VH-VL binders against Leucyl/phenylalanyl-tRNA--protein transferase (aat). Designs and how they scored, part 40

Target 1, 210 residues: Leucyl/phenylalanyl-tRNA--protein transferase (aat), of Deinococcus radiodurans (q9rtp4)
Amino acid sequence: MLAHMPAARTFLQHPDPLTREIAEGYAGGSFLMDNGDGLRWYGVPGRALVPLTEDAGLHVARRMRRELKHFRPSVDLAFDEVIAGCRGHLPGSPERDGEWISDELVEIYQHLHTTGLAHSFEVWQGDELAGGVLGLALGGAFIAESKFHRLTNGSKAALIHLAEHLDRQGFALLDAQIQNPHLATLGVYEVTDKEYRRLLRRALALDVEL
Below, E stands for the ipSAE of ESMFold2; O stands for the ipSAE of OpenDDE; V2 stands for 0.75 times the mean of E and O plus 0.25 times the DockQ between their complexes.

## First folded at step 18 (VH-VL; framework fv_gevokizumab)

Design X7 (from W2 with heavy chain S60R; at its last look DockQ between E and O 0.45; V2 from the best seeds 0.47)
Fold by ESMFold2, look of step 18:
Structure X7 (fold): chain C 210 residues (1-210), chain A 124 residues (1-124), chain B 107 residues (1-107)
Amino acid sequence: as target 1 above (210 residues)
Amino acid sequence: QVQLQESGPGLVKPSQTLSLTCSFSGFSLSTEGVGVGWIRQPSGKGLEWLAYIYWDDDKRYNPSLKSRLTISKDTSKNQVSLKITSVTAADTAVYFCARDLEYDFRGWPEFDYWGQGTLVTVSS
Amino acid sequence: DIQMTQSTSSLSASVGDRVTITCRASQGISNYLSWYQQKPGKAVKLLIYKASKLQSGVPSRFSGSGSGTDYTLTISSLQQEDFATYFCQQYYKYPWTFGQGTKLEIK
């Protein structure tokens, strides 16, 4: 019953077969990456979700709240640079494992950007790209594929600004896939795969846009 | 060249506070995504993580030990400290510090550089 | 929590042998597994991450393989400096957990 998933239907019924295939995989609760043996679909038993507001559990210290004012958010202004940053290819970015974002996956993200499924969320400090998040918007779910910084706190600021933006836009879900100790300090929490799929189905039914 | 080194008291009496210091070089805790974790290994037993501290002063503690642990950093000295209160013989172990990099949602390998470890014995 | 099991606690081998050390997770970990080398009085060394990726500066005789719940560290031609304890760690589901270690000793 796709009729009660109006925003996600754009991609689940998209005329482009690749956009449909990727949207279907994410709508089913999987995520895509390439660990050197080609693109594969992955899942986790404990799916990491970012609370969208402080009331929901997002931890934003007072000093970080003041810092956020120095980072100006934007959407889709620097998509290719955000991908490059997530691969560790921008000046000022630390050495990182960008290898899971293979050249093939870059081409897929670029294609999905032209069809409206993939997006970049940027934060700027003055004229400099300070950090960003690469992700997919599918109904009221945003799947945050990767993040990066060029300037200190750019990645953290991008994630917090993104959560607040998604809340303002009426999104229900910000998906970070895999938990880690630092994400946990920000209030990121795990749900079971079954609960994730339930929350995702409800988010996909929302008629919102990034 | 990334290096870490632990220092500790060697011998601690039961019920006292164990204080450990991790001194490091070749990286800074001022860099976003960078953290330091503490891990211990009792003789002939497995490894147990204890605590993490990150560049933004965010901290995580092993929940089984959380009430006894305090982690802190001194970024200007390139040091991280761990305190464990109310020690018992069960706290006798080799204690390691290690670098943890958390740049992304899908991970850099955890603990890419470790110290040599420092033995702490708890006995009266 | 995800339990990591290295069923062999000690393994004897000779220089030149091919050695395999195994690690089993209590549930699938999607290749989020690291292998470490531990020698007494020395810094612990990361060898392999993401199950099969060789860390910079690690000799090519080390390799990792596996998927799902079953993972393997292989040393293709054992060298004298490779006698050590090897342990795995999963970093797929917090809290992260370690295998018990496998001590590689001279026959």
Scores: ipSAE 0.672, ipTM 0.818, lowest interface PAE 1.2, mean pLDDT 89
Fold by OpenDDE, look of step 18:
Structure X7 (fold): chain C 210 residues (1-210), chain A 124 residues (1-124), chain B 107 residues (1-107)
Amino acid sequence: as target 1 above (210 residues)
Amino acid sequence: QVQLQESGPGLVKPSQTLSLTCSFSGFSLSTEGVGVGWIRQPSGKGLEWLAYIYWDDDKRYNPSLKSRLTISKDTSKNQVSLKITSVTAADTAVYFCARDLEYDFRGWPEFDYWGQGTLVTVSS
Amino acid sequence: DIQMTQSTSSLSASVGDRVTITCRASQGISNYLSWYQQKPGKAVKLLIYKASKLQSGVPSRFSGSGSGTDYTLTISSLQQEDFATYFCQQYYKYPWTFGQGTKLEIK
């Protein structure tokens, strides 16, 4: 009888070398970005985590809770548009300067999307894409790479809906990498790299699907 | 072009309430990721962060002054207001407003545009 | 609160000089540091954010470096218009705090 393998193993042992390499890096606690010197692996001494529920610390203001009802969530329906939005290249999305999502990284994300590692989480108002989150799903861990909005509160709504969706699906970890004051308003908290890796290992062992 | 301009009373008596207004153009506080903050600088001293308001009306205050500060916005007028109650001579400073934008999970500029500041003197 | 210390309150230099200004945080701030330029009667100008990111429109002679608690602003070749006061700021956590400033004066 075969031992049950965590869902992360699917990517860690993927026949595609690039998928394996990227999965290994993220499973090890690193993340990719272009900081002006080409695509490189990065880590941080503190890691920002998004609580998946209000009980866990996710803070959704009453006003925002009302606004959330106007956004319809989806998964992987507008992947290229989400990337474009995260790069400030989607019509109607804010311009961004000095994007860490290089052309090379875009190609990698698109490739990883085909293998099932990279995903987009979208929110819509009617038929209009309002915002979204780009990320990777490894086991029970979702690494949120970037987010964007086109409509007001689109990215915030996307992130909150994502957290709730992940919780429903049995995920244990939503990683936003670097803490900032804006995210802190949502209850995003920081842990040490050591603690993050512990939580990550535990999350990677979960067999869940987005 | 992004611009911010502070306005205030110039002179305020001790124990009174100081009211400041930041008028801005080139951006909207209805846009997600936009925030406006207040910073002050006493003469010959460093800068002190006072308060911040976000597009969604969420607010942050310097804890040392929180009980005396009230920040608010009028999005339709492109204005942010700050009130400081029970002022003393220690509140004499040049008051600045500044903008910042949320960029990404992995980076953002803080206070990328500033007003020129307005001097407020607390004196009897 | 996080204290930001610029140990040098004033610095004299000449046009063409390489200038370095240091800033130290009382705790690690994970590169959430900005550098500002202040001139009398002018709006404060953002130079560097995230410790090393050059703000759009800022001359390339300005650069930022550092990590953990120690950060540096460098002007590779000082120009006449660079004589000003420079401040560092952490935005790692509230309350956001500033250094006391370093005034760069002409020698």
Scores: ipSAE 0.266, ipTM 0.723, lowest interface PAE 1.9, mean pLDDT 92
ESMFold2 (binder alone), look of step 18: mean pLDDT 88; pTM 0.890

Design X8 (from W2 with heavy chain E32S F105S R106S; at its last look DockQ between E and O 0.03; V2 from the best seeds 0.00; counts 0 for: pae E 14.6 > 2, placed apart)
Fold by OpenDDE, look of step 18:
Structure X8 (fold): chain C 210 residues (1-210), chain A 124 residues (1-124), chain B 107 residues (1-107)
Amino acid sequence: as target 1 above (210 residues)
Amino acid sequence: QVQLQESGPGLVKPSQTLSLTCSFSGFSLSTSGVGVGWIRQPSGKGLEWLAYIYWDDDKSYNPSLKSRLTISKDTSKNQVSLKITSVTAADTAVYFCARDLEYDSSGWPEFDYWGQGTLVTVSS
Amino acid sequence: DIQMTQSTSSLSASVGDRVTITCRASQGISNYLSWYQQKPGKAVKLLIYKASKLQSGVPSRFSGSGSGTDYTLTISSLQQEDFATYFCQQYYKYPWTFGQGTKLEIK
């Protein structure tokens, strides 16, 4: 697996056309989704951002903090399983409403994984995959495309561990895309598209690796 | 006071769709951390978890019945609904709905309040 | 799926007795286990969650213990109102599963 290379320009100027195209779209503030009519680029008027630290607003309940210790984090150790989980196809993982991760999109993610743009972040209890996050790492921005859980608190643990990991690695932005009540419990906050793009531009300029 | 009450048709014919409703009071599905689940119990048998739905529309189904189950909520009415398609005699049971409340410091009290259940018989 | 096994389907005891009900999981469930009490014509009652945490309003004579795969519900001094069926449930991994139940009967 290719190591994450510095700065977003590595992918924006990548020799692989698909990698360039996808990187350009996400660098521009859009994201891919399949709503049943094929893959399309989408935008939203507001973006949900995950604070990277508790000081920045990340909320970790006392119980969750204790439970968090029982989850072991990893990067890119179970990429296909994480995709499967996000699709509700991993045994023990809840079914997902709306299969926006189509077979075509899976192939794209797998391709981007080989070029180093797409990544999985996993949490384990022992040898069992408990949950994970699928996303793209572009400069100092991590775009969390999807998350899943199989064990109790697996998805929450994955997101919290991811935030803390990104902070340690020097990332500046964790994008969860669309706000929901579940994310709000973690301190996830919404910014305008304009503000998001500003933050994204700044993050894209960082030379960090996952 | 938290209360849940199940309602159903009582009798359903094979191959038909069973519709159940859970009406509750004392809490709201607009509150973060709140969920409602369905559990059933055939006569003289153990309990079987069927599905849950939470405030954020997160849903989960028992894989053995997933293809036949649909859970939904109406937050404004304080109701959760469950549909089971293509029922057979094996679906004859008492059906319960129960609340799941996420606690900040104490853990997951799964399930802290239950309805009294409603009997559904599948018979031709 | 995780199978939950209550080795005793029925148990006879007298008022004042110490009663123990066991539950075994087919794999480790990290204390994500609840105990319920069921009586005919009444709503199921949560007794213990997270293996050992007493639910609010539940008498202190009820307690839960265990770890890994083996868990126990204990009633220190059985009262008349405690004659019922007791179930364990794991919520460690989907699908959540229940034991088959242990019916506690009056001797």
Scores: ipSAE 0.016, ipTM 0.545, lowest interface PAE 8.4, mean pLDDT 91
Fold by ESMFold2, look of step 18:
Structure X8 (fold): chain C 210 residues (1-210), chain A 124 residues (1-124), chain B 107 residues (1-107)
Amino acid sequence: as target 1 above (210 residues)
Amino acid sequence: QVQLQESGPGLVKPSQTLSLTCSFSGFSLSTSGVGVGWIRQPSGKGLEWLAYIYWDDDKSYNPSLKSRLTISKDTSKNQVSLKITSVTAADTAVYFCARDLEYDSSGWPEFDYWGQGTLVTVSS
Amino acid sequence: DIQMTQSTSSLSASVGDRVTITCRASQGISNYLSWYQQKPGKAVKLLIYKASKLQSGVPSRFSGSGSGTDYTLTISSLQQEDFATYFCQQYYKYPWTFGQGTKLEIK
């Protein structure tokens, strides 16, 4: 497995035991959550994937494409603020999906950011953080853990800009974990757990960086 | 069965206001992601986009004509209207309306169904 | 505004010919490009969108290609019903604009 995964090997063989353990869990197709009973590994029968290009099925509404130019993307400029946004701790009651992120998980994500496994992807409007995505980059896979937005369309803009960035960098997989009607408007689709693991193995073999 | 049909005055005098109506069936402007656009074609010339309106009342106009254009919808009647003020001979054209989809399972189609067009002549 | 140029206004061909029609944008449009077919006095028909995607119900002899500023519509084996005027349109940036058209005529 490890001989054919040059970029993912960095984390699967990382000297830090926590980074290695987390990388192994995600490489196996699981994800980490705290549903009130402590940290546990989870899977879902249908995994939601974001196409990286419009040719692959990413659907950007003409009105949204017009508005995308108002959102400036960045990587790792506001990691702690993106986590806070995902948890609902930013001013203005941003729309978010990461209230499940406990204080323990925050410390884990901050640690993984130090070792290079965890990242934030931001979109800005002027100097204002309009939205963001918290996730892990493992080989050619990006696993989105949580997202938020402060401005209308900010999280959708963040996902679209992220998909375009990942395509430019040669990634193969953008994992949104769980489908919903909002994601479906972007062309997000579900695959079985078996198909997800197959796609993930392929992505882990890629020698790419965020 | 998606169908669109344009109706208008046929003949209008210079400086008057041209009013056009697009009546459609087989879809509704109450449906998220659906809109209607207007395009015209002067005799022997190419196509010129004029305006669109979407289900949520989002509108846009061709900047070269924006001060003279008004688009509106009546969702209950399945109609979209276009007004062009202060017409001149340059506004003589066949006027088309077309369905404009924001979302589609196969990507981003633009103007997938058109009406047959209605001729409007500006003559003194 | 993005100008769309179809440098050939008329093209003569015979049934069975392979025909190409070109369209050039004044700036890159990232494949946000449609092709339409128009016959006199008839409703316009969408053929191709996003530069290369075939609209439902359009025969597979039609195809689109290109990138950046240069795009092509190809008819692999011309049929009698294909004699018409063909327009390209960009939908990358408002206002949406059309090429002037290429009329495909019987040789």
Scores: ipSAE 0.000, ipTM 0.458, lowest interface PAE 14.6, mean pLDDT 85
ESMFold2 (binder alone), look of step 18: mean pLDDT 90; pTM 0.909

## First folded at step 19 (VH-VL; framework fv_gevokizumab)

Design Y1 (from X6 with heavy chain D58E, light chain S30T; at its last look DockQ between E and O 0.89; V2 from the best seeds 0.86)
Fold by ESMFold2, look of step 19:
Structure Y1 (fold): chain C 210 residues (1-210), chain A 124 residues (1-124), chain B 107 residues (1-107)
Amino acid sequence: as target 1 above (210 residues)
Amino acid sequence: QVQLQESGPGLVKPSQTLSLTCSFSGFSLSTEGVGVGWIRQPSGKGLEWLAYIYWDDEKSYNPSLKSRLTISKDTSKNQVSLKITSVTAADTAVYFCARDLEYDFRGWPEFDYWGQGTLVTVSS
Amino acid sequence: DIQMTQSTSSLSASVGDRVTITCRASQGITNYLSWYQQKPGKAVKLLIYKASKLQSGVPSRFSGSGSGTDYTLTISSLQQEDFATYFCQQYYKWPYTFGQGTKLEIK
């Protein structure tokens, strides 16, 4: 009579040392970035969280709600393209500073995708990849690493569809890491590091799938 | 080729409404991630952000002034407007507009292009 | 809020000098630091971002360094056109905040 293990524990105890190391860092409340002097772990004193529903505080304007119908969501359909988009390498996107996603970090994300920790969330208009979110799914927490668009509102649509998908799947936490003024207009809010770690621990105990 | 330029009244009487316009070229507010912010600097004081407006018409206001601020845009004219109601001498400052790009979750350099500023004096 | 302090409000130097302007944050900002140049009658220019990365079109005599709470803008050989006021800004934690500025005057 085996007790079911939470999904986060399978990564924290994963036989692959890289997957285990990365999962432990994120479970501890850090995130990974190459901010110009090599790949390093970072934290922020005010961690930015995305509400999963409008009742919880996610702001979706009426016009945006109508526009969402033109974006078809998917999971893990275009992982390498989502990484390329987040680096600013896809045609149709404006130039952007994606340098924090170094070649080394790309290899790490690709590896974590094969072990099930890293995921892409895509939105499409017809056959066109319109935008997406790159992140890690660790128990009931989704840690959003980066987002991009190729078509107008593709990035915003991807984030909103992701929040709704996570709610349907029973996730507790969508982590945007660092607040900015546009994210604030969507209802993204900051919590202290202490409160973030508390919320994260509870989310990590959930046994849910992206 | 990105340029921004502020225009304003120069002199405003106390209790009146201050109206500012940012005219820009070399980018469009129709592009996802693009926004324009307003920043001011009173004489001898630090820079203070006031408001942002983004391509999706979402807005963010400095909570210390929120009840007095209104930001709006006219995408076809490449213009952003800011109004500040019930002005006092404390609103005397140089006012700047600047471009803000918000493509990603992680921090980007804030305000990569600025205007040259416009002085507004509030005086009886 | 993270307070940014530029303890020197003005300094004077000659063309050809090496000039250093400092900025201190009230807490660590993990290299999320920009430097701006303002010349009278001109648009404000972004010079440096991520503490040390040079913005496109900025002369190589400008450089940035520092970590944690302490950051430095260096002009390796001052030119006549470098007379300006220089501001730092942190963008680690919103709301983003500015230093008070350092006015660089050519002797």
Scores: ipSAE 0.816, ipTM 0.891, lowest interface PAE 0.7, mean pLDDT 90
Fold by OpenDDE, look of step 19:
Order: structure tokens, then sequence, then C-alpha cells
Structure Y1 (fold): chain C 210 residues (1-210), chain A 124 residues (1-124), chain B 107 residues (1-107)
């Protein structure tokens, strides 16, 4: 009886060394950022997780539900623009300190995009990119690295649409790393690092596609 | 430029309701990622957060005070209001409002702009 | 919750002095630390964020350093307008928490 290989193994055993290295780090529960001293691996004592459905605790206000209909979701249609937006460099998006997304990290994301580990999730109003989420898909886990908006509620809509999309696709985990008071209003909850790693292991074993 | 200014009654009697107003300029509470929070500081003590309100009208309250707090906004007037019911001497403090921003998943500085605060004394 | 400790509640110094204020977190906060300046009758001012990044408009004599649990605010050459209360805040773990403050007084 051939054991079904988890989809995450595709990246953990990828022929590209960089893809393997990054996949291993994230599979271990860490994430990359430049916190002023170069690109390093980080963890958090409490991990912020986004519920995938309202039944699971995702809070979508009635007004937001109405607005959500005006956003059209897509995957990997504007990857470079999403990165630029997350860095505050996309025209029409707010200026922001996106320093943790260094030039080096941008190159890594772009490389990982070519190997299928890094993805952009976009929302549009008509032909205009309204917002998006940058992240990594590893097994049944999506690590949301960053988000941006150009139109009002663009990032919020992107995150909500992403959660729903992930649920439909059979994902088990949407990771937002660090909790904040606004995320909490969306139903984002915090788990211990130990619990996160348990959930992550379970998610990594899933064979799903974004 | 961003500015915030608190206003309050100065003096409130025990068991009454304290009403505070934050007036701001230089930004809009209709802009995604923008929020306004209330923080207080009793004399000789540290700062304590009270409540947040964001552009999408989502709200957050300090759990220890949630039952007594109500935060609201008037975006057209660039104002945020906070009500505290059933006040006691423990509610005597300087009350601040500050702008909060949420743009990213990884640590955006909270309260980049503050008001100067308004003193509220609870006394009979 | 993460506890923020400023062990020095009050510090006396003179104009021109180099001043250092310390803040300690009960656990590592990965540079998610801000420094604020508070003066009576003035708006609280953000000085430093992300432990060492100078907020726009803040004089270069202010600097932040540190890592892990220990962080410092430094004023390289104290000016008359710098006499105030300074407090730190961590925003690594919600709920965010503040230090008790350090009052910088004229000697």
Amino acid sequence: as target 1 above (210 residues)
Amino acid sequence: QVQLQESGPGLVKPSQTLSLTCSFSGFSLSTEGVGVGWIRQPSGKGLEWLAYIYWDDEKSYNPSLKSRLTISKDTSKNQVSLKITSVTAADTAVYFCARDLEYDFRGWPEFDYWGQGTLVTVSS
Amino acid sequence: DIQMTQSTSSLSASVGDRVTITCRASQGITNYLSWYQQKPGKAVKLLIYKASKLQSGVPSRFSGSGSGTDYTLTISSLQQEDFATYFCQQYYKWPYTFGQGTKLEIK
C-alpha cells in the first residue's frame, strides 16, 4: 500500500536548494523578514490565525459582506504589483514602511513564485487592482506574509476572500503571524507556538492546491 | 499634519457617565487601516488602553472595562467619542486619544500621533 | 501579558549631557518597541519605532538601540526642550503594554 505523500514534500524535497531551505524553515514554524539586521528567521510566542469560515469564527460584518461582492478575487495575476503594494511602492497605494520586505527578500519571493511556493492573492474592482495578500502555500497551510490595499477595504476583502478560497480548496491553516487589535475584530485568534506547530504539521500533511 | 485633541468635563461625580470627545485633523477615519484609540493615565501610574475604533466601525475594548465602555465615531466630523458609565475615583486620570494604524500582519507601530490629553477627576 | 519595566523612574541631567534610558521586557519582543516623549500640555510624541528607527521629524540626537529584552533610548546631547517623561511600548504581543516612564529632570 503506497503511502500518499503530503503535498508539502514537493517543496521540502524540491530540486532547487533555495526552495527547499525556505520550505524547511516555514514548515518548522518560522518566517523570514529583515528586521534591520539582514534577512533572518523569526518566530512568535503567540501565533495569529485567521479562521477560514464564519462558522470557525471569521467575523464579517453585514456591511463588509455587501462590499465584498464588489471585489473580484484572483490568484497569481499580479504578483509583482502585490509585492510592490506591500512595500508601499505601488502607485495609488499608501506609503508605508515595508522595510522588512527587503530587496533581498523580494528576490526570494520572486524566485519562490517561479517554483510555486510563493503566491499572490488579489482582489479587483473592474480592471483595477484593489488590494492583495502575499503569501506562501505549503501543503494545507497558507502563510500570509503581507497585505496591501489601494482601494478602501481592499486588503480586508482580499483576506476574507482568501480565507473562503482556502476553505473551498481544502486548506486547514491561514497564518497571519502577529496579532493586533484590528485583526482580532475579524476573528483572528492566537495560539501558542506549540499548538501552532501541531496545527502546522497537520496542515502540511494535506494534499491540496491553491 | 496629523493632530488630535481630547475634550472632557474635567470633573465628574461618582456613578455618573463620563463623556469624552477626540477631535482630529490631517487624516480620515474613512481610510482603510486607520483607527483611533483611547488611553488613560492615572496620576503616578502607567498607561492603560481603553478602546479602539477603526474605519470599518470595528471596535475593541479593554476586557476589564468593557461593560462600562462605549466607543463611537462620526467620520464626517472627524470625531471619536468614548463613554464610561458608573465612574468611581479609580477612573480619575488623564485621558488621551491617539491614531492607530493597521497596514500589515507584522507589527505596525501603534499610536503614532497623540493628543495632549485631558484631565478628568471623579469626585463628589 | 508582556511586562515593560523602566527601572529608573527619574533621572537628573544637564543640558549637553549624554542621557540613556533603559526599558526591559519580560520576554523577547524582537525589536517591536517604540519610545514616546510626554510633556505636560503637549501632545505625546513618537520618537523611535522598531527599536531603532527614528520617527520623521524627530531630531537626530535621539536614537534607539537594543535587542531581545533590553532596549535603550539615547539622547546624545540633551537640549532644554528634552526635559520630559519618556516611556516605552511593546507591540510584539497583543495586548500592547507600556513602561512606567522615566522622568528626565533638569539638574
Scores: ipSAE 0.893, ipTM 0.930, lowest interface PAE 0.6, mean pLDDT 95
ESMFold2 (binder alone), look of step 19: mean pLDDT 87; pTM 0.859

Design Y2 (from X6 with heavy chain D58E; at its last look DockQ between E and O 0.84; V2 from the best seeds 0.86)
Fold by ESMFold2, look of step 19:
Structure Y2 (fold): chain C 210 residues (1-210), chain A 124 residues (1-124), chain B 107 residues (1-107)
Amino acid sequence: as target 1 above (210 residues)
Amino acid sequence: QVQLQESGPGLVKPSQTLSLTCSFSGFSLSTEGVGVGWIRQPSGKGLEWLAYIYWDDEKSYNPSLKSRLTISKDTSKNQVSLKITSVTAADTAVYFCARDLEYDFRGWPEFDYWGQGTLVTVSS
Amino acid sequence: DIQMTQSTSSLSASVGDRVTITCRASQGISNYLSWYQQKPGKAVKLLIYKASKLQSGVPSRFSGSGSGTDYTLTISSLQQEDFATYFCQQYYKWPYTFGQGTKLEIK
């Protein structure tokens, strides 16, 4: 019988073997990095999650809320530029340790964009790309792989706009992997690997689009 | 190039407020991702983080000390200040400030540049 | 919290020696480890990050290695200016935590 097909099944059953392999790894709670010795799958004991709304714990200062209005969000308008920004290759973007987004990983992200798993979320000031987030959309989970800015607050604005966009679209998870002290000021919190896998399974059952 | 320097009172009496200033050069707190943290080292003990402040004026405080700490910045002067109220002998330490860069979800080394430290003694 | 242990609090060595200093995490930290050099009255210096990457301006006689829970700082040929305290820090899981330090002294 005909059954409702969650968006995650699209990738877990995708005809492209690479898309299936990557989707399976992320659906299992792992994530990719290349720390100089090739691509590897990682599991982290505490997984950083971004609250999708202020009611859920996302901290947006009053001044930042006003500044957000100067950043226009978009989806998938500048995918290659967002990757370049996340590697520190765009003017105004801070220099980065590009080690973990290796040339191999860039090629994988570009391929996954073609099959619909990888996405970019952009914020603009006028015609200027101000910042963005690179990530994977798998069912109702968005795995935010990396972010960048070109203009001040572009990265922060991109993350906040993304969280609110995901909420409007009915997503359940925004995954930032590894906590840091600035993310903590925004309300980002850690869950155990066991709890992450539980939340992820439920998010993967949702049929939503970025 | 990148340099930080702490200044403080040297000697503080118990129950007073300890005020510290971090002056820096070679970078700005107006740049997204940039922050400054305070760390202390009591004599013969390990390092203990105290507080962070970032370009966007967001702050983090060590929960064990939070009620006594206030961090602030003056971006135009390239300065960060830390106040610790109601000091006791347990607050005697060398106090450091250091730069923290937070650009991404996958890490940048914490505290890539530090000051030389300033000794503060809490004594009657 | 992830505990960082430097089992040796003090080492004696001579100029020219090869020196190793160890640091152990209470759980895996995926190479998210830094090494710092501390001298009295001097700015603390970042030597190595991501377990093995040499910070700009640090002499090549310093190197880092390890994985999982066990990490090592090596000084291949000790110089007079290398007598200092060395400590590690993990930055994998918030809050980040420091080792207690290893003091490297003249024999």
Scores: ipSAE 0.848, ipTM 0.906, lowest interface PAE 0.6, mean pLDDT 91
Fold by OpenDDE, look of step 19:
Structure Y2 (fold): chain C 210 residues (1-210), chain A 124 residues (1-124), chain B 107 residues (1-107)
Amino acid sequence: as target 1 above (210 residues)
Amino acid sequence: QVQLQESGPGLVKPSQTLSLTCSFSGFSLSTEGVGVGWIRQPSGKGLEWLAYIYWDDEKSYNPSLKSRLTISKDTSKNQVSLKITSVTAADTAVYFCARDLEYDFRGWPEFDYWGQGTLVTVSS
Amino acid sequence: DIQMTQSTSSLSASVGDRVTITCRASQGISNYLSWYQQKPGKAVKLLIYKASKLQSGVPSRFSGSGSGTDYTLTISSLQQEDFATYFCQQYYKWPYTFGQGTKLEIK
């Protein structure tokens, strides 16, 4: 019997060439998007990371804590809808410029979903999809590609629930790529690219499942 | 149509507290992803961000001014207020408020609508 | 912090002219660049976001281009109402920073 390999290696050595290529890029610290010049790999001078717990610095206001109870989390139950929401194409969600998620990238995400690299994390109110996060799970790292809301606080709830879920599952890293003033209020902090790569290497070595 | 308008005292004495109000229409601070920010521009100088407030009442302050800034909102009145304590001549500027949108990890936020600005002069 | 430089502080032009305003970032900002129009007594107006995307309601004579560190705002045919100050902003790295502005004046 072949020894069980860490989850990241499963994708880095995946028989599917596209899965390998994407996994390799993200394992290297890059992320994929279309900023008008076609699909390209990007980095940032500082990487925004979401703390997984309040002890680690995640800030959840009391009001938000109460609101969180009204959102039911799930994994991979509405992948296409989450992508649509992130692109501003889901009915009831705000129209937005989601063009960095090009048609080509959508196809890639969908493909990666079939191979187990791409995932959706959803929150529901009753039977209604309230918000979600699109991302990749590689080893103990979750790269949050995009988020959306349909109901108020849906995206915020999704992100907080995701962080907690990842912590429970033994993940070490939740990557939000680019810092902004609102993310900072959640406790999102920025590290240098060098530090990010160090953290990423450690996370990639973890054998965990979403 | 989205509109914002700043109001202020015009003149403030040193060491006093500057109070500014942003009145807006065409959107609500109860909508997720919506924020309002304050930005100022001293004469002949560049723009400097001061503070943000969002639909969830989360706030962000310029670290260099944080100790002197207080931002608040009244959603029912469609108003955002900014207070700056212990003002000096260095606080003389045109003060703007602008709508800030935060929907995604990439490509946001964006100031898509601004006010006209209000001049505040700090002088004895 | 990322520094935004508009090397031209003022520019004179005539109605009908093609006008180009440049903005340079101290490092690559991956098209996370906006252009604004400022007129005295009027609200600051967003013209272009993500380097080349035209904001809704903005005339098509305005366009943005560029990549990496260098970006350009172009007015294909200057109109009387276009005389104003234009400034760029990067939102690639927090804190967001602004150019010093370019004042477009009547020749």
Scores: ipSAE 0.885, ipTM 0.925, lowest interface PAE 0.5, mean pLDDT 94
ESMFold2 (binder alone), look of step 19: mean pLDDT 87; pTM 0.844

